# Ledger of designs, part 40: VHH binders against Putative ABC transporter glucose-binding protein TsgA13 (tsgA13)

Target 1, 363 residues: Putative ABC transporter glucose-binding protein TsgA13 (tsgA13), of Haloferax volcanii (d4gpw5)
Amino acid sequence: TGGDTGDTDDTEASETTASEGTTSGTTTGDVETTDGGGPSEGETVNAAWVYISEIGDLGWSWAHDQARQAVDEQYDWLETEYTEAVAPSDSERVFEQYAQGDVDVIFGTTFGYQDPMYAVAEDYPDTVFEHATGYRTRENMGRYMGRIYEPRYLAGQATGMVTENNTIGYVAAFPIPEVVRSINAMALGARSVNPEATFKVRWVNAWFDPPTAREAANALIDEGCDVIAQEQDSPAAVRAASDAGVWTSGYNAPMGQFGGENYLISPIWDWTEFYGPTLESLHEGSWEADAFWGGMETGVPMLDEWGPNVSQEVKDQVAATEEQILNDELDVWAGSAFEGESDEFLFQEMSSFVEGVEGEVPS
Below, E stands for the ipSAE of ESMFold2; O stands for the ipSAE of OpenDDE; V2 stands for 0.75 times the mean of E and O plus 0.25 times the DockQ between their complexes.

## First folded at step 22 (VHH; framework vhh_ozoralizumab_d1)

Design w5 (from t4 with D109E; at its last fold request DockQ between E and O 0.46; V2 from the best seeds 0.75)
Fold by OpenDDE, fold request of step 23:
Structure w5 (fold): chain B 363 residues (1-363), chain A 123 residues (1-123)
Amino acid sequence: as target 1 above (363 residues)
Amino acid sequence: EVQLVESGGGLVQPGGSLRLSCAASGFIFRSYRMYWVRQAPGKGLEWVSEISTGGSLTKYADSVEGRFTISRDNAKNTLYLQMNSLRPEDTAVYYCAKGKTWYQWGSGEFDSRGQGTLVTVSS
């Protein structure tokens, strides 16, 4: 009875684990191109400007409005409007009115408009906002300013070369980083050619107050300043210096016609060089919020023209320094307490004077 | 004293090209809009082109639009006019002209011009 031990050959069926090829579905994340709320390509662009002072101020608001008029003349697809003499406390209402009125872009042209514009921009995401001189941005809110400290430094050199008693007066608006930066740049420029030059500052506590600006200039002259510079929206300080036969540098707009025979030169703006490209980008549908801070290379900050009695020596010195700035061979802040500071610091945080500026920045 | 010195004019065949240059001195070149103007034989002065201080804006007369290009190099104090597809009617003395300032764009107003350079377009 032979027990047939049937060797059950357990054929281990090698389960060929079919490696399921996990097709990594490349989720093409639809980059929602957040269609920046600008006008469609080829449509009419409606642009509004809001000014802190009257366009007849012959300074800041005037310069902006001349640029508005330039782009209005240039572009057949552009419609422009403006509101002048808008106090910061009233600006929110004005921005809302424009945003509700099918305006595509609103330009706010003073520091005090920053917070009102920032608030309104949140409520109107399809409207573009551009704020001059401030630091706040949104997806639909850009900011713009020129490095006016560059031509301010150059004008400062001129003041340092022409002063006979080394005492220069500055009629200032507000004790904010923008104004402090300009004073410092001018002082550094003056002291680069005249280490004995000093600055006296009087504060007007307004951007546009011609009577107070004139009084401040006269007081500085009475204190012995033989050069008067200014940061005001009017030529009133320049006129006061001219009337007194004192050298003068203006600001914002060409002021040679007001400075007379003792006119030096002024740091000024050509905002056309910002508004033109900005409006073209809106019209082309390529506008994005950014922080523009262009130098003299852009044409936005510049000098006006020399007064009739400025020596060739002064002109040659300033021209040589201008070339160095434009070639990145000269840092305006070199050798100062602000050497190596970030653009953010220079723009927003500068709150102390450089050597040669008398007194302290008011708190 | 304001000086404007034009160059690059000459004789060219119809359909040809020329590039004019203007060397500027005696003023802050970058602080002014600049112009090209021309005067054809027996005609008055005609505006040709305008350029803003930084060159962001350019404007042309209808007669030259699409054929001429105005440009500037502020570092060299030089204004340019590239003229393509030249026509017999483009025959003129071409002048570089200085604007009064940067403002009043499109006004066609200038306060100085050079001696000019002659452009002759003929077969």
Scores: ipSAE 0.916, ipTM 0.961, lowest interface PAE 0.5, mean pLDDT 93
Fold by ESMFold2, fold request of step 23:
Structure w5 (fold): chain B 363 residues (1-363), chain A 123 residues (1-123)
Amino acid sequence: as target 1 above (363 residues)
Amino acid sequence: EVQLVESGGGLVQPGGSLRLSCAASGFIFRSYRMYWVRQAPGKGLEWVSEISTGGSLTKYADSVEGRFTISRDNAKNTLYLQMNSLRPEDTAVYYCAKGKTWYQWGSGEFDSRGQGTLVTVSS
């Protein structure tokens, strides 16, 4: 494929507090044909998303907002709004303002929203709440997350096959079960095809901090890592690896434009496959609080396309393993200390590294 | 590199049905929105249907709404179009097309298409 340059726009973002910053995202696009049909009559659903960062972050909040835009385009009975760059300490106020209004469902997209949302959900039982990445629920508060460790394992195989130094760097966010799980899955994937592969981890201690993520990537490269993977809400580590001529695997969003000639592949999100069915259930009156924990079979966690210089041998290996995962023929955790652990443990309690990851998880 | 191979076209009487298939290779099929588009004799390319990566969202042109169903089998890298209650104006070469990304739902943007399969609806 041929790429085009990234565009920049110097925009003063609006303040991201409750009742403000709403972008409908509804399109009445007039191309060759109309939408082909509307949703069920008379049952408008008002939905709001609350994001930890700006929707232009090219990461986590961006991916959620692309899915908001998709459902907004799809359903004539749906009205959407959002508030971006909401710190957890401000989130209770934002949730409460939405719940006091005409909003039927509120999506909170970061772990730090859990306790604020849980508190507000008690006071507003007629409002539906959905919380990404958390573990608390109420009758009116569901939770959702994807098993990103499945495409992490697959990207891990690619890292194991392309490394020449057997040393892979991982620019990580926080030493919490979510991140430890991803590191371990990537290491298990790499070592499934290259038993000599080892991982060096650097903790940014933030989801979004491009300067620190870039610095961590460069430090890992200086330590001899010839592949850089990352778990950040920006492409900064991918850009750093590309600038250094080092193989790189991104996260959240397609990152081929940032990885260039050294781009490998990225685990990414398509939240459309969760938000679509969830909003339909609200529209139909069948929504129930649950704990969505979908793997690649749902389409929520998936892979970006391969970089331009990835060999067919790597692509074939990953495709074969993906088929095994989709057919329940491969347990990502098999042979590791985590084999046989429950989904609850994998989600909430994983706090140590598998073999091949240097050091220990900070406490 | 990207290869899209349509099949299942043919001659059918008005009111009949056909099922089109599209075998995909050379890209990660499950990671892209997919389209059916068509070109009637002497006409330009016309959008028919779109499906999201996992199939949770589907969209149709007004002219085919309620008669056509798009689907995909990501395990087999195959896109389908079930065409029922066919009309003479459905006569066209049908192409499957690869969206550029998973996002920008409803944009109508694609970057690759196959050779097409001819559907003729006549008595």
Scores: ipSAE 0.782, ipTM 0.911, lowest interface PAE 1.2, mean pLDDT 88
ESMFold2, look of step 22: ipSAE 0.735; ipTM 0.895
ESMFold2 (binder alone), look of step 22: mean pLDDT 84; pTM 0.847
OpenDDE, look of step 22: ipSAE 0.907; ipTM 0.959
ESMFold2, fold request of step 23: ipSAE 0.741, 0.723; ipTM 0.896, 0.892
ESMFold2 (binder alone), fold request of step 23: mean pLDDT 83, 83, 83; pTM 0.838, 0.842, 0.840
OpenDDE, fold request of step 23: ipSAE 0.913, 0.902; ipTM 0.959, 0.956

Design w6 (from t4 with Q104N; at its last look DockQ between E and O 0.47; V2 from the best seeds 0.75)
Fold by OpenDDE, look of step 22:
Structure w6 (fold): chain B 363 residues (1-363), chain A 123 residues (1-123)
Amino acid sequence: as target 1 above (363 residues)
Amino acid sequence: EVQLVESGGGLVQPGGSLRLSCAASGFIFRSYRMYWVRQAPGKGLEWVSEISTGGSLTKYADSVEGRFTISRDNAKNTLYLQMNSLRPEDTAVYYCAKGKTWYNWGSGDFDSRGQGTLVTVSS
């Protein structure tokens, strides 16, 4: 009598408690787009330039001021002003004065203005700041420089082709990445056509010191340099080379009138190609802080015209190399210790010489 | 030696368009501002347009503003002038001209020009 114990399997219906998803109301904080304090569209733009030296004749500050004059002539909605011969130690006060005067944009045109401009830009968020040659930025502070190492490489090729004893002199300003990069680019250019070319560097420890620059050039000539290149805001080294009957390359501005019969070519600037678009963007209300580093394709860094006695062979070689650079077929840093380095490194960290530059970068 | 060779001129009806080209050689083209100038029959030389080294700035005579566009291709050493809405008064020999340098914007100063190309606007 097998008792059929019917095990009633009580299927406990587990009540799935629907957890009410608390919709966390993402308060879209209205990011008040702080309208970057540039002028409203269609208003007058007030722009100021601050120069490290007197504008003078055919230097760095002169090149900037020529571009200022060009944009001042071009744009009816632009008012321009400038202060020249401002030491870095005095620049903070000058920037504050312009910002307090309701200038819309301030251009600082030397490396030493970086920290003062950075400090002032924090206190004046509605003023736009643009710093030449430095690396620091803010929401209201851009930076700008040209890839002058491109025309330096090209000028370097010319020096490598004309030297008879393979010894080239360079009159340098300060041992900073900008100057080191220029020296290295010129040396790489020279050695691309003349592997035996070597560079001797003398440091002036100033951007503008014509007497010391002349002395440095003469000392390099006395050491056997038969080509003199320079990075100074004056033609003094070019004149010294010319007086000695030595080949010479200038910098910043057309220096052919000072180089005489042995003038080669100079890396120079047209800052109009930066200031024009920058000011238009401000006037249109589209300006944003950026890091401009335009090459020869922009027109900002370029070469001046050839000297009167430069051979067609030199001109043709440099023109062919220029085309390769412009077509991205040639990396200036290829085969050097700096091949494959980032633009950031090339801009702000380069602190050693390439092969063929004698000595070490001073610390 | 500086060489400037203009092309693209011809006969066109009023309201028509032409594109002029100037092939430059014998100097570093990208290192100079460039100009178009023109000379109508029995008139003096007239400035038409100016362009900066990289082409960021362009300037025009009032007579051609809004109708003409100056441009350049530095890789090709070539200057251009796009001419739209042509008028009989635009009839002239058009010359490509080399600036003395990159600076002195708006001066109209040039040191060389081509042989020119004739543009005739006639019904």
Scores: ipSAE 0.913, ipTM 0.962, lowest interface PAE 0.5, mean pLDDT 93
Fold by ESMFold2, look of step 22:
Structure w6 (fold): chain B 363 residues (1-363), chain A 123 residues (1-123)
Amino acid sequence: as target 1 above (363 residues)
Amino acid sequence: EVQLVESGGGLVQPGGSLRLSCAASGFIFRSYRMYWVRQAPGKGLEWVSEISTGGSLTKYADSVEGRFTISRDNAKNTLYLQMNSLRPEDTAVYYCAKGKTWYNWGSGDFDSRGQGTLVTVSS
């Protein structure tokens, strides 16, 4: 399943256009905007993305940037630019610089950008802001995230079916609701087909730290985990599991190349299905601040393709469950402590593990 | 085994319409960009249309833009091509094709196609 090298070459062309934004391309007064926010209907849209990590991270920022490249190629009326590797502590400055320029919409792609963006959005009411993974909004600041717990549940079923030790390792980022939700959904999925499955969690306390993620994966393997899942912005845990001959499920981006013969499947993102409609609404003058919370039916959260050694029985089980999710016939939380909780609770307040996950969520 | 089965072709008058369908199996349909391509008598494969995984982006060859509409139903694993205002030059075998990845929009890269369905537009 190729094409990564070809995209990298196309990315350089797009990056060249976007990367010149601090000088000539972004300072010209070529784009009109209204007092009500965003560009007037039918005008050129100037859009900027702010990424927590390098666009070559083969994970979270990579996935967002593939979608930026897709919309850049699709729409003749769209100009795109980006700034990568922006720490949250620097993000207010970056958002402000874009808002002072000719940028009509700014996408901020990590939780830590929430309060900086919220502050800047108040000062620049004519600029549109979209924040990934957060929960704050303004009239000119929307938010977006996908229900990744749906494909997490599906990948969880695969882990439950392939484990022989009934012990699955999870290399996690931070003990926040977003990550706890993913761990719980994967555990519920695994236990829906294997009630004896248990999960051991190790916290990297970073979204991107390949050496620490690899060390965590190896430690989990040493503790008897025969399947390694992960929630990191890199493939390091997948590579560690592959090197050890252990089944593995990745995250964010297609990771079959890194998991090789031991690859199961990964929850991944196609942000094109959010960015396309959002940018069209800006171009048409119909954009409104919203709280996008799309499941697999939207196409945003999805699965990568199966690894080469995954059995047809596993594929059939997951496909049947996926059909239920797509038809709104499965509540992934049913029978758990979280059954009946609102989307707001699931998004912002989940702070404890379901049955089958060892230990407690750290404070 | 990737399987793509096209249907809906036939003989139609210029100015007429047809709707092609493609039933997909053997892969996670919703995770791939999909294509329609065609091969006219005595010619090579010609790219016709592309659709993103959720359908939010669509792209068309200049020769069919405004007349053809690509769509997909991910719950039914089915790709469609609505062809309106058909012309004699649209005569071809039409194939649905599986993109290699969800990304690389506009690249024209695909790795599998069906056996095709014949569309004949005759005056």
Scores: ipSAE 0.763, ipTM 0.905, lowest interface PAE 1.2, mean pLDDT 88
ESMFold2 (binder alone), look of step 22: mean pLDDT 83; pTM 0.837

